# VH-VL binders against p56860: the designs that were tried, part 40

Target 1, 255 residues: p56860
Amino acid sequence: MMTAEVRTPEQGGGPLTTEPRAPRSAPGHADASAPAFGPETDPRDIIRWALAAHPDLLMPSAFNLNGVVLLDLAAQAGYRGEVVFVDTGYHFPETLATRDRLESRYPELTFVTLNAGASPDDGQTPPDLYASDPDACCAARKVDPLQRYLKEQGPSALLNARSRDQASTRADIPFVEEGGARRRVNPLAHWTREQLEAYAAEHDLPVNPLYFDGFLSIGCWPCTRAVKPGEDARAGRWAGKGKTECGLWQGENKL
Below, E stands for the ipSAE of ESMFold2; O stands for the ipSAE of OpenDDE; V2 stands for 0.75 times the mean of E and O plus 0.25 times the DockQ between their complexes.

## First folded at step 8 (VH-VL; framework fv_lerdelimumab)

Design v5 (at its last look DockQ between E and O 0.01; V2 from the best seeds 0.00; counts 0 for: pae O 10.4 > 2, off the site)
Fold by ESMFold2, look of step 8:
Order: sequence, then structure tokens, then C-alpha cells
Structure v5 (fold): chain C 255 residues (1-255), chain A 120 residues (1-120), chain B 109 residues (1-109)
Amino acid sequence: as target 1 above (255 residues)
Amino acid sequence: EVQLVESGGGVVQPGRSLRLSCAASGFTFSKYGMHWVRQAPGKGLEWVAVISYDGRNKYYADSVKGRFTISRDNSKNTLYLQMDSLRAEDTAVYYCAKDFYDTSRYFDYWGQGTLVTVSS
Amino acid sequence: SSELTQDPAVSVALGQTVRITCQGDSLRSYYASWYQQKPGQAPVLVIYGENNRPSGIPDRFSGSSSGNTASLTITGAQAEDEADYYCYSRDSSGNWLYVFGGGTKLTVL
């Protein structure tokens, strides 16, 4: 008898006033508030809401399992914007191949590759910076190019694929995150790895083949390893370097 | 149930060409990557080439790059290896191997191999 | 490094335990798979991932890894385990390249 109701509360109404609204919402955003989403909310309903509230919505992706599932759900929900990928010069060939397959499958989307043609020997960073200072490497090759692009484009929200099941550092991710330069919308926040795998299999999605070799979270090849059974999905990212998250999602520089 | 049958091996002179075929059955061929692996007489295994399930991605060992071409025909469940500019060091048994998924690390099924001998 | 190093030969008494090793820098980051090859036969996958056995492989075969070393362990070695054993894994560079170790001939005494 349990119902799967999705409630979309309307914002409060009333006569227009000259007084500024309370600062609860970030300045410059529409007054539409996010509905009370729950763990059983269909991610497509969250995406449809985000599109209505943020017509300038952008979707960064590195095409991990979460990102591939989100991309398909977003296309179904009517997303027709950009899918923004940063070429760090250190991507696995399998990641680039996955991007190419996704681009062919979703011609209705615009795939944007930042820093196209990057390579380990391109001089953007000193040799082996990924080992000696992975935060600086990530900043130079991933965070800075994406941050510059997003500042130039000025979207009011991002659509991203983070879920609580990915790592302990993500256990409290909300569906809609305020702060930083823009809203971040996490439609998959409450999906489990098992749900993501089932969805990808049912829809024959092009998943990075390294996922099936124990690479449950895939970044740059110098900073990514296969996880051991029982480890968090992100345990192979920056292993032994004291880093658990890319600077894109934490601190004063978050997107 | 899964079966891989190589054919097209033989004796050829250096500088000549040869095409190997691998007939696949017992699985959905178009869902899996396929590999060629070779073994020179009395020597160890050497990975040669891989092709993705849809044929879009092809990778080669440095020893054969530019001379060998891997291809597949998913309508015929057949994998191919075109070997051009053959050299004596290409003499080996050539195995067809099924990838566990696409271009992953595991060969869960192998054929029995076909012998290629390159000699004057 | 693009090389995986194995001892060329190892012996074990019937019923005893043996460990076959494979060393390479890439093994810090990538699983190794292990293949058994008997004379005149095609190779057979015996271990993949960290320690998974394909259907039909006896539970006396197990895999493990630590640092730059992967190991194949056979407990209670049987006469039919006499074979060549190859490890296989990704190269440590950014290129798509997979390599076999040189192989280890196991003799069961």
C-alpha cells in the first residue's frame, strides 16, 4: 500500500513588494524553490524540475558509470544542453572511446571537450606533478579549465552525477546543493551502485570497460587504480596521496 | 558451448600476406571485444591485437603495428587478422580469444590456434 | 615498465602448496589474470580480478597481490596442475597495452 507520490510544492505566493526577499535563496536565482525530493523520487522528475528552474543548466561529465546513467536519464527528461568534458591529457584511451560512443548515441546533445588535444608532454604541468602534488595537478589540468569555461558561460546550475553510495566523503550529498557560484543538482544522490548497474545493463549503455576490471571510479591513469573487493568505489583515486575528492566539489573553489 | 575456430594459417614467404579468420559460436559475438594472441614455437604468449565489440576501437602491439589489421564482421560472427609484410619473427601459433567484456583484461575463451610459418 | 617478470620454473611435491609470482610496476594499479597452458593445448583462464575463479577451476587455485607483485597459489598440488602459467596485465604507461609475463613452468614431483 505504500505510494510513490512525488510532491512539487509551489513557492509561496502573495502581493508583490518592494522589500528584498530573504537571503535564503542565492542572489540572482529565480524564486522557485526545489520540491521536497525523497529517496524514491524518479531522477527524471528532478531533472525536469531543474530544466524548468534553470534553462541554462550545464552537465559536466567524466563518463563514469554514474555519469553515463545520468546522461541517459537527462536525455529522456528533455535535456538538450551541453555535456562538458575536460581533456586532462591523462585520460585512459577507454574513457575517450566511451566519450565518442556517447556522442554518437546522443546526437541531440552538444559534447564540449575543453583543452582538446592535451597530452602528458604538453608542458601544462611539470613532469610527475600528479605524484608530487596531485591537488596542483588536478587544479591545473581539470579544475582551472572547467572553472574558466563555467565563469565564461555563467550557468545558474549544474547537473552532476554524484551519489551517496560512491564514497564516505559523499554520504550526505543532497539532491540540490546551494553555495559556491551556482546550484548543483544531484538527481542520482540516493541511487545505489546496484541500481546504476541495473539501469545501464537494461538500456545497453556504453560503459567504460575498465569499470568491469575493478575501476569503480575512473580518473586520470596516474591517479587511478583498481579497487580491492570491499573498498569504497573511490578508494583507487589518488591512492597513497592523501586526496579523496577533486577540488571541483569542495572548498572555496567548488563549481 | 562457446567455440572459437581459427583458420587461414599456413606457410608463406617473407614479405607476403596472409589473412586469418576466427569463427565464433555459443555467445552473442557483437557484445564482446575480440583479441589475437600468438605464441612462437617454444616461446611464451604475446598479445597481438584487440578490436572492440562494435569495431570502433583497434589496438595493436608495437611489434605488429602498421603491418597487421584486425577487423570483424558481426553479421557473420567472424574475427579477422590481415597480416601484411610478414617476417620470420611472425612465425607462431595464432589464437583467437574472447574478451570478457569489451577491451578489458580477461580472455575467458580461447580457440585452439592456427599455425603461421614465415620462411624462405 | 611494460614487463611482467616471472621465475622461469618452479617445482612442488604432490599434495604440497606452491606460489607462482609475477612482478611489475603496473600491478600496483591493475589486476593480473592468470592462464594455465598444458603442452599442445590452448591457454585456460584460471584466475581473474583479485581472486575470482572461472567456472570449472578447482578451489585449490587462488590469487593475491601486494605492492608490485601478484601471486597464484595452488594448495594441494595435483599431477594435472603441471603446466606453464602466465600472468597478464596492463602496461603502466597511459597507452592501451597489455602484456604477458614470461611464463613459469610448474613441475609436480
Scores: ipSAE 0.503, ipTM 0.784, lowest interface PAE 2.9, mean pLDDT 85
Fold by OpenDDE, look of step 8:
Structure v5 (fold): chain C 255 residues (1-255), chain A 120 residues (1-120), chain B 109 residues (1-109)
Amino acid sequence: as target 1 above (255 residues)
Amino acid sequence: EVQLVESGGGVVQPGRSLRLSCAASGFTFSKYGMHWVRQAPGKGLEWVAVISYDGRNKYYADSVKGRFTISRDNSKNTLYLQMDSLRAEDTAVYYCAKDFYDTSRYFDYWGQGTLVTVSS
Amino acid sequence: SSELTQDPAVSVALGQTVRITCQGDSLRSYYASWYQQKPGQAPVLVIYGENNRPSGIPDRFSGSSSGNTASLTITGAQAEDEADYYCYSRDSSGNWLYVFGGGTKLTVL
């Protein structure tokens, strides 16, 4: 009865040299310099760059055609931040309805409505201020609320829907604007109205129905009219008042 | 093919109520605003009411405000008009009309209408 | 409430051009749409915006606008064009209200 000595193999547990995990290379400071984008650059690539460079990116919107298109493109590009809308109390019902449709369509985005429930009679401005002083009206009901919110949130950049084709005053808008309180990114800078319309149609985007009535640029109802063929897209904004912009993009209070 | 079929019309006495229905087919009903438009015998068209695609927004002509209620059931592809406190001047053919989009200023499709007669 | 005014009746000879005009303060801000209605039939959209034609509408129909007016033009009127024509637009009150013109009866001679 030969007792076979089962030689228990000495498990030489060699010390697991925990190779020091190479220091996770600090996420390479994405070169904060804007790439050289061109007219043929996909807006989604611009947005992806912007998101990488500015994770705290915010998107102001008035839900015009450009804004609706940008919102869809941004969502596709991975934007999951806030869509910031200012309720002036003077918006068309169609604009508010468009907002609601967009909010329903993009549940992955956070829609923020500043001054929600604003009305002409809310005491924020004199009832006739839009007629007597459009600049003051826009300042009080649009610019100031947005500026306050942006100051509070402190985003390093904004994603904007502006394009060169919107107006003569925007003919030279770059993809990336430097200076001011924060960087401004304009992915649609080179998209034409035709491209925007085609994209919106192709993707069945909820475009403000007033657009089809010739309201190529839509703001507050007292200061917005349809444009005629051959007019600038923004000719219907503050028509006859010598005002061409709301003040968001100009002066010391520019966004 | 887009179809709109109105129903519920008839003869009623003043002060009574009537409910109209409009059955929609051939398009995604839940994507479009819907309108009611009426036409008195031998008269022109009169806009009555609008309801947004989702039913959240409703607006009425002054002539029917407080008496008529527009509503919709998107699950049934049906538009409704509840008419209360009916008057002789409410006598008309009532059309349901599809908005071109969502509460635009165009109607790209109309029903054939249903006649409402308010008489003593 | 804003009003839209139309001539109650106009006539045109066969093959000639006729212009139907709608006037109202709201038309300074909003485009009108135009509807054709034949006896015993529902209205049909013929022009929307300033000059957009729905599918199936003949190219002899065109739209235009100027000041507080909108116009429907039929270039080369046909017998089948005899109908009532209504303009439609938004009420200028801003309350999401809408208004039709009084309608124009077009007779083709």
Scores: ipSAE 0.006, ipTM 0.523, lowest interface PAE 10.2, mean pLDDT 88
ESMFold2 (binder alone), look of step 8: mean pLDDT 89; pTM 0.908
ESMFold2, look of step 11: ipSAE 0.219; ipTM 0.659
ESMFold2 (binder alone), look of step 11: mean pLDDT 89; pTM 0.908
OpenDDE, look of step 11: ipSAE 0.005; ipTM 0.512

Design v6 (at its last look DockQ between E and O 0.37; V2 from the best seeds 0.00; counts 0 for: pae E 7.6 > 2)
Fold by ESMFold2, look of step 8:
Structure v6 (fold): chain C 255 residues (1-255), chain A 120 residues (1-120), chain B 109 residues (1-109)
Amino acid sequence: as target 1 above (255 residues)
Amino acid sequence: EVQLVESGGGVVQPGRSLRLSCAASGFTFSKYGMHWVRQAPGKGLEWVAVISYDGRNKYYADSVKGRFTISRDNSKNTLYLQMDSLRAEDTAVYYCAKDFYDTSWYFDYWGQGTLVTVSS
Amino acid sequence: SSELTQDPAVSVALGQTVRITCQGDSLRSYYASWYQQKPGQAPVLVIYGENNRPSGIPDRFSGSSSGNTASLTITGAQAEDEADYYCYSRDSSGNWLYVFGGGTKLTVL
């Protein structure tokens, strides 16, 4: 008996297939001054190196699976700095609950919520801007608050949770990137989704429960849906809108 | 064995208040979100409210928002529903339900329910 | 907007296959879950996510979805499957409402 699973119009006309070639967020150039890390390098060794080289290291997070795993590895490796989260006003309640569980679990870390108390009705953006101009919505509610904070704090490096198997736009990311306003460290660059899931299960990490309901990449609720079996993990993000990455990964001041 | 036992139901007049309790056992109560779901006699199910594992996040159905307050005491393994300004349409069996995960919004275990009747 | 629509009643002959449907806009963004309620009993979760069964639920129960429609399928229906069946999902409109469908009474003939 079949499950009656069929292709939907949203899946058939949207980002579930290779679109015409569009500019991707640039893969970062490897930082030649960093150690020669390899695919088998323990992420905690990369984090320990980053902490020694950059005592002002800072970790932005949206508390997706990658981010939760990185947070645990960083805490084990001696990270005691800030975990920076932007409240866009459009987060799922499950995302906010996940933040709260992580804050309780890691009292040694400082959780910073930017734009705290945001809501859809707070007047920061016109109604429904997320649908008509998602780039402008992300700029106002996520990108600008975070970039203002990073400019004010001036960290020399960021600890990022990106991995190569998340999207085609990330296929070539190195462990340590040069360029922009600060060094970017990707300790999980070579970890697969399966490795991340196994780690989270082994360590009983508080993962966003929507992940288990097919939300393999979780953003704001107006721009996020559950993926169907066989779809790319980010297929639920901005489906049918032509947007594949947040503006945080574009331009001179990218994260 | 997971058990959820509701209490505090009864007959009250419109405009009055009632407090429901749900005693939990057989699992680590403080690890999971908890819900209230109600069912009017002869009618379908209606989700009422949820509270996160640590009590920091609470959400309500529009039909009860501003009148009902969900709370929990993790030291007593007890979930509560304070129901103020009761209306005839609040007449229902009220079920305590365990979230499968923290605020995953589906329920793997249910209590047997407690009846609330709002009648003159 | 927040209502999930189910047929109020469906019949199936013993041993035959039946499909119970649930329709709503939220199902484009969220999986549906399914609850069985037998007379005089509390509801029981039978399907969550796309097609996951909790422990103790027979493999004759399966779930699927397409577009704005979710389905619960029972193959080889048994007398004990006679019950009310409710779908539920979240409201994707920004009104964080937890919504059940109206329920479907399954009669096994």
Scores: ipSAE 0.049, ipTM 0.589, lowest interface PAE 7.6, mean pLDDT 82
Fold by OpenDDE, look of step 8:
Parts: sequence; C-alpha cells; structure tokens
Structure v6 (fold): chain C 255 residues (1-255), chain A 120 residues (1-120), chain B 109 residues (1-109)
Amino acid sequence: as target 1 above (255 residues)
Amino acid sequence: EVQLVESGGGVVQPGRSLRLSCAASGFTFSKYGMHWVRQAPGKGLEWVAVISYDGRNKYYADSVKGRFTISRDNSKNTLYLQMDSLRAEDTAVYYCAKDFYDTSWYFDYWGQGTLVTVSS
Amino acid sequence: SSELTQDPAVSVALGQTVRITCQGDSLRSYYASWYQQKPGQAPVLVIYGENNRPSGIPDRFSGSSSGNTASLTITGAQAEDEADYYCYSRDSSGNWLYVFGGGTKLTVL
C-alpha cells in the first residue's frame, strides 16, 4: 500500500507587478492654431481641418442657401455629425420641407430638430411676442433652445454657414472665430452669393424655393420679407424693427 | 407639352360629395407641387388647396378647410380633390394648376377646368 | 386672412401704357404673381416675382412693387391684351395660404 506523497505544488503566486500603465500620452494637442486660410482655400479643406481639430464638431443650420451649400460640402469633407435645427414654431413650411429634403438626401448625417412640432400657441411665448419684442421672441424660441442643447452636447467647435457677402455686419467674418464658449468655423466666409448659387445649381441642391422669390435670408415668417433688387440680403429680416441679428452670434449669449 | 386635364365635375345636391381628378402630362409630376383654384360663375379666382410634390404637406383655404381633401398619386400622374359636404357657394369651375416650384408658390400651367354645380 | 385689392376695371388706348395695381399687407413681405384670363379660357401666368416673365410672354409686360403694392405694366397695349388680370400672393396670416386679388378687367380702346 504505497502512500503516494501528493506533492502539493507550491503555487508561487508571484506578485502580479501591475506595471503602472504608462499614462496614455494625451493625444498630442494638435497645434490648435488655425492654419492660414485664404479666399482661394477650398472650403472642404477648412472643414477637414476643423474635423481633425474638433472631432465633436456640430453644425447648426437654418437651411438657407449658405447652409445648404455648407451641408453638402461638409458631407463631402467627411462630416458625419449632427445638423442642428431649431423649430421656432414660426418657420415657413418651405423651410421645414427643405429640411426634410436635405435629411433624405444626406442619410449619413444626423438631423436634430429642437422643439420639433413647436407652434405659436404652444405656450412658450405670448402669441404676439414676435411683434412686441422680437429680441425676446428670438431668445426664447431660437437662442435658448440651441444654447441649452449645445451646453448639453458640449461641442468644442461649431461649423457655421456665415459669409461676408450675407450682410454688411458680416463683412469681416474670419474663417475661424475664437472666444466665447467654443470655436466657430466659417468655411464659406469668402464665398459670394453668386458662387453659392452656382454651386447649388451645379449640384442640384435642395434650396428653399423662397430664395428664388427674393427671400435671400429666411427666418421666421413674421420677421422675414422678400428683399428688393439692390437691398442687402438681410434687409428682409426684422425689417423696421432695428434688429439685424437673432442674437446667436452677439453678446454674452453668443454661441 | 405640359397638359393638365380636369375631370369629375357635374351637378350635385347640397351635402353630397364629389371627387375631382386632374391628369398631368408633359412634365415630371412628382417634382412639383399642385394646386386647386376655383372660379364661381362671373366671379374672380379663389385659391382652394395645395399639395407638395411628395404629398406630405397639404394646405387649404379657410372656406373649404375640413370639407375638402387634396391628394395625389404620383405613380398615376394624377391630382385629386375630394369635396365633401358641398354647399351652393362651392359652385365653380375648378382648375388644377401646376406649381412653378417643387413646393407651393406660383402657377405656370393651368388646366381648362371642370364645372361643379351644387344646386337643390 | 390678408386681402388683395384691385380696381375692378381699367381702360387703355391701343399702343398706350397701362398700369394695373394690386394692394395688400401681404405685398409688404411677398412678391405677387399676375395672371391673365381671357373669356372662356384658363388663366395664364404673365409675371412672377419682382419682374420675371415666363417664356412666351411679350416684353411689353413688366412687374414692379412698392410698399404694400404690386403693379403690372403693359407698355404699348395690344388688342389681344384685353382680359381680366389677377394678382396673386402668399397670405401673411401665418399659414401656408394664398390669396388672389379681385381681378381687373382691362379694356383696350
């Protein structure tokens, strides 16, 4: 009866030296300085730079001519983020239809409509606020919803469709705006209306049909009119109210 | 050549229903908004309804809202107007009109119209 | 709903110039289109936007706008221009609505 000595193997559990995981080298802060862009710079190159520098880039849009052109260029440049639209409850049906066409055309993009289904009678503002206080109306129905969303999403930059040719107040808009809550990139800063129209036509983009009837800048129906030949493109916005901007790009609440 | 041909008109009693059709040809029907416009005998033009190119958006004049329904079948190149609860004041020549754009604006082509008479 | 008003009738001598005017609050915001209708015929678009002519419309037809008014001008009226003329615009009441003027009967003398 040979008592087989079961040699208990000494499990030398050597201390797992948890080698301190080398601090993941912070992705090299790509030199956040904007390149020297010029009037002849392809907007798509600007967008590619912006995407590289700001992968969390978002694109607010009101689907004007500039916005439609930018959207196409952004898609071509590899943008696959959100297109953020604010339904104020006062948009033209044509504007909403244009949004829908664009959404169908660019399935690779995520269309986000804030306040979808908003109406003048939804209790968000007095029904006549657009007449009595356009600034308050824009603040409540446009600026605040967008600001709230952007605060929640926290993008490091915005892709904007603004250009120098839109209005005298935008004559000096740069490709990249610094300051505020985030960087603003304006790839179309130097594109003229003629260039935008030509591009839209060449690529059969769904431009808001109101544009062809003199609505060169389209906002809410109570505060938008067609412009006459020779007028500023934004002369039809808040006409007679002493207001030239909705408040998105100015003051303490700028985007 | 663009052609619009209305049909379905006739004489009906008040409270009855009638369905108008408009057959379209000579253009890509599915790319354009379509309208109905009516004209009472010896009177002016009255806009009635519009439908977007894709049929998703429909709008009506207050005078017909809740009674009339505009629709379209893009596969058949046909526009429709369902008229319910007809009234004497609905008596008119009804024209279908092609929108100049893909969404409701101006009319570049009109049909010859179809007469609807609502009488006791 | 907004209304568009037109003179019910105007006259012009052959070869002379006539202006048909449409007035309404909507015209402060929107362009008008103009339609010609001859007896027993469907309307025909003659002017749209500020001053756009469809193909086939003679150059004697022109459009203009000022304030709350839109105007159709026929420069050198012809006998065939005798017709009813209707202005048309978008209603500014907040809906996707449209409105015609009451129409103007043009007589060419």
Scores: ipSAE 0.355, ipTM 0.733, lowest interface PAE 2.0, mean pLDDT 89
ESMFold2 (binder alone), look of step 8: mean pLDDT 90; pTM 0.917

Design v7 (at its last look DockQ between E and O 0.01; V2 from the best seeds 0.00; counts 0 for: pae E 17.0 > 2, off the site)
Fold by OpenDDE, look of step 8:
Structure v7 (fold): chain C 255 residues (1-255), chain A 120 residues (1-120), chain B 109 residues (1-109)
Amino acid sequence: as target 1 above (255 residues)
Amino acid sequence: EVQLVESGGGVVQPGRSLRLSCAASGFTFSKYGMHWVRQAPGKGLEWVAVISYDGRNKYYADSVKGRFTISRDNSKNTLYLQMDSLRAEDTAVYYCAKDFYDTSGYFDYWGQGTLVTVSS
Amino acid sequence: SSELTQDPAVSVALGQTVRITCQGDSLRSYYASWYQQKPGQAPVLVIYGENNRPSGIPDRFSGSSSGNTASLTITGAQAEDEADYYCYSWDSSGNWLYVFGGGTKLTVL
């Protein structure tokens, strides 16, 4: 009766001494007033300012046209931080492919995919949540993961691809948004769709192919359709659901 | 571990040329801008030049503009400073410094420096 | 080119708090970084982005900004803190220039 000594594997998992990152004291409202940027200001100059003011700057992206253009401009301006993408499990294959192309094109940047491997059947949300409660679906699959990551990373500012031409609700977006958990910088605030398209073409940027099929704003496939000529670019988002935003830019969960 | 090692310093006469090198290791050299900063004996720090991660953009302090040339070889993880028409006021310890990004203007790592002495 | 100005020297008693200030127009638009330099050594980044500490920098170091000024504060000065301290910032008024302050020599008494 040979007593097999069950060698308990010494879980030599040395405690990842996560040295408690000293609580980044809330960036004191650096009275550093953003320079007076104008419609003719080169977005790269805005980004350079942002990098100088906020070395811990992060870039959330969904890799729409604006996001692709911003990514290129940011790289040119010297950004070498993270591009943060949330995989909701409902992205179009074309979106994921666009991400991969961008990652290959910009090796100087760090692409971070949150919820990598997420699927409709991941057990995190009801399978029909996108239909029954789109707000809850977006909160669980997109907003919460991103917020959690941002809280952990604690960036003093975000570099955003938002522009005034994207939707009527964005008509007054400034170059720099104050308030909330962190500053938001919008270098493309005044760029038109035509300018973005021209830039993307000129620089041979990998734009999501669905854009050319009328998907002017691309999110999750259950909640995204192509828009008709003359429609708002975001009319294809949550069509018929009374929802216009994912929740990232509104309410208590504002980024 | 990030390491920056300067070399090429020495004693030269005014009007002569000298080339400095900085060997980088411990990080992806090609992703970051690089700077030269100098310090005259007993004096403060003076920024000299910056080169972008891809070598396309270069900027210089007015004090060295037209005389110094910053360059890099990403395949060798090496930063260079060609110094022409050297003057007595160029006497300093020259440091290479890594930028946070490209041209953010923050230096997270420094070399130990190399001494350049310009004397008759 | 907007110059950054610093007091050439300051003193602090052991265990006390000292504030080193940098002043310049560029600081209205940009955060400063702070570098510590001990004799015969290369500079070391101690504060960036107003109040960010790199890994390995003690928590007694902190940064702040107000108007056209940036400040480095050492709370509970230690003997090893005796060094020269330089502020640094980006200046866009000319040809994309970077500028150091003149440096402050800190003596710990």
Scores: ipSAE 0.031, ipTM 0.641, lowest interface PAE 4.0, mean pLDDT 88
Fold by ESMFold2, look of step 8:
Structure v7 (fold): chain C 255 residues (1-255), chain A 120 residues (1-120), chain B 109 residues (1-109)
Amino acid sequence: as target 1 above (255 residues)
Amino acid sequence: EVQLVESGGGVVQPGRSLRLSCAASGFTFSKYGMHWVRQAPGKGLEWVAVISYDGRNKYYADSVKGRFTISRDNSKNTLYLQMDSLRAEDTAVYYCAKDFYDTSGYFDYWGQGTLVTVSS
Amino acid sequence: SSELTQDPAVSVALGQTVRITCQGDSLRSYYASWYQQKPGQAPVLVIYGENNRPSGIPDRFSGSSSGNTASLTITGAQAEDEADYYCYSWDSSGNWLYVFGGGTKLTVL
C-alpha cells in the first residue's frame, strides 16, 4: 500500500497520514453515458457532467500548466475532491513550490501527496536507474504508486489534464475515454497552449516558474530540459532518449 | 508479438523444492507486473502470486505464502517462482501471466503453462 | 468473506441470451474481470473493468454489475462460446490480493 499525505482545508494541507484509506465501493449503478462534446464545449460543462456521473471522481496532477488550468476550472465547476500528486523524489523544487501555492489557493480541495518524502536515495530505485532505464524509473516512482492508489480507492473516473497538442500520441484524445479500469475525462482535450496561457494569465494562476524559462513540459529533473524554439512541447522530457510521453498514459488506456 | 514461455516443471516428492522460470519477449518486460496462476487437474484457476514491474512489491495467495517466492530479473526478461516445501495440493499447471500494466490484476497474455506434479 | 461464487454450470440454446453471475463482497469495491477457457488452452480475457472488451472479443459479450454481483452476458450465443468462464477480482479480505471464482461451464445447445 502507498503512504499518502492528506492536506485538509482547515489545516492548509495537513495532517500527513501513512495509513491506507478504506477502499471505495466498485461503481455499478450510475448511468454514465457521455454527452457528445465538441471543440467549443466549455471545459467546465464537461467537468460538471463528470461530477454528476461520477461522484467518486479523482484528479491526478503533476501541476504543470495544463494541470493548474484544469484545477482552477474544476474548482469553478464545483469539484471538491482529491488532487493526487506523486512525489517521485526527482521533482524540481519549483514543482513542489507550485504544489504548495496551489494548496494555499484552493483550501476547498484535498491535496494528496503519494510517496511523500521520496528522494533519490530512499532505496526505491537504484540511484542511476533514471539514466540507465528511464522507463523503469518512471514506472517505479511515478506510475506504480499512482496506479496502486487508484486501485485501492477505486474511482469510476479520473479528471485528466491532457490536451490534443501536447504529444503525437495525445493528438486523438477524445473528451471521454473508455477502455480501462475507469473512465478518463479530458476536459482540455481541444485546448491549445495559447488558450492555456491565456486562461492562466486571465485568472492569475500559480504557474510553475520553470514554464517561463522554456520548460514547457515539466517532469523530473534528470529527464527535463528547456524546450528549444520551434520544438514540440514534449521535447523537454526524456531528451536524447527518443521518448515523448510517460508510459502511464499508455498503461492507463489499457486499464 | 508477446510470448511467455514457462519451464522448470516436473515430478517432485512432497517437501522438496522446484524453481519455475518464464521467459518473456515481445514487450518491454520491465514496464509490467507479472503473475503466476495455477490450475489443478480438473479444477479451476487459482491466482498464486504477483510481482510489481520493479520487483519491489510481491504478493501471494494464502495457500502459498511463506513457501513460494516470486522474483524477476529484468535484465534477462525472466520471471521466477521458487517453490519450497511442496505439497500434494500444489500439483497443477502453472501459468505465467502478464499484467495489463503493473498490479492491475488484468492479464492480457498468458503462457502455455508448465506442469508440476507433487507425488509420493 | 473473500470467495467469489459462480454457478458451476449453465446451458443456453444456440442464438439465445445467457447470463453468468459472480457474487462476492469484494465486488462492492472492485471491478470483476472475466476469462474464457477452452479445454487444453490458457484462459483468454473477455471482459475487464465494468464492460470493456479486449480487441477481438465479439460485441455479443458484455459485462455489468450491481451490488456484490457481477454478470457476464452473451447475447446470441454461438457454438464456439462453449467454455469455462471465470470471474476474477481483488480480494477485500486482506489474505490475498486477487481471487478467481470457481468457474462456470457453459454448454451451448
Scores: ipSAE 0.000, ipTM 0.404, lowest interface PAE 17.0, mean pLDDT 77
ESMFold2 (binder alone), look of step 8: mean pLDDT 90; pTM 0.912

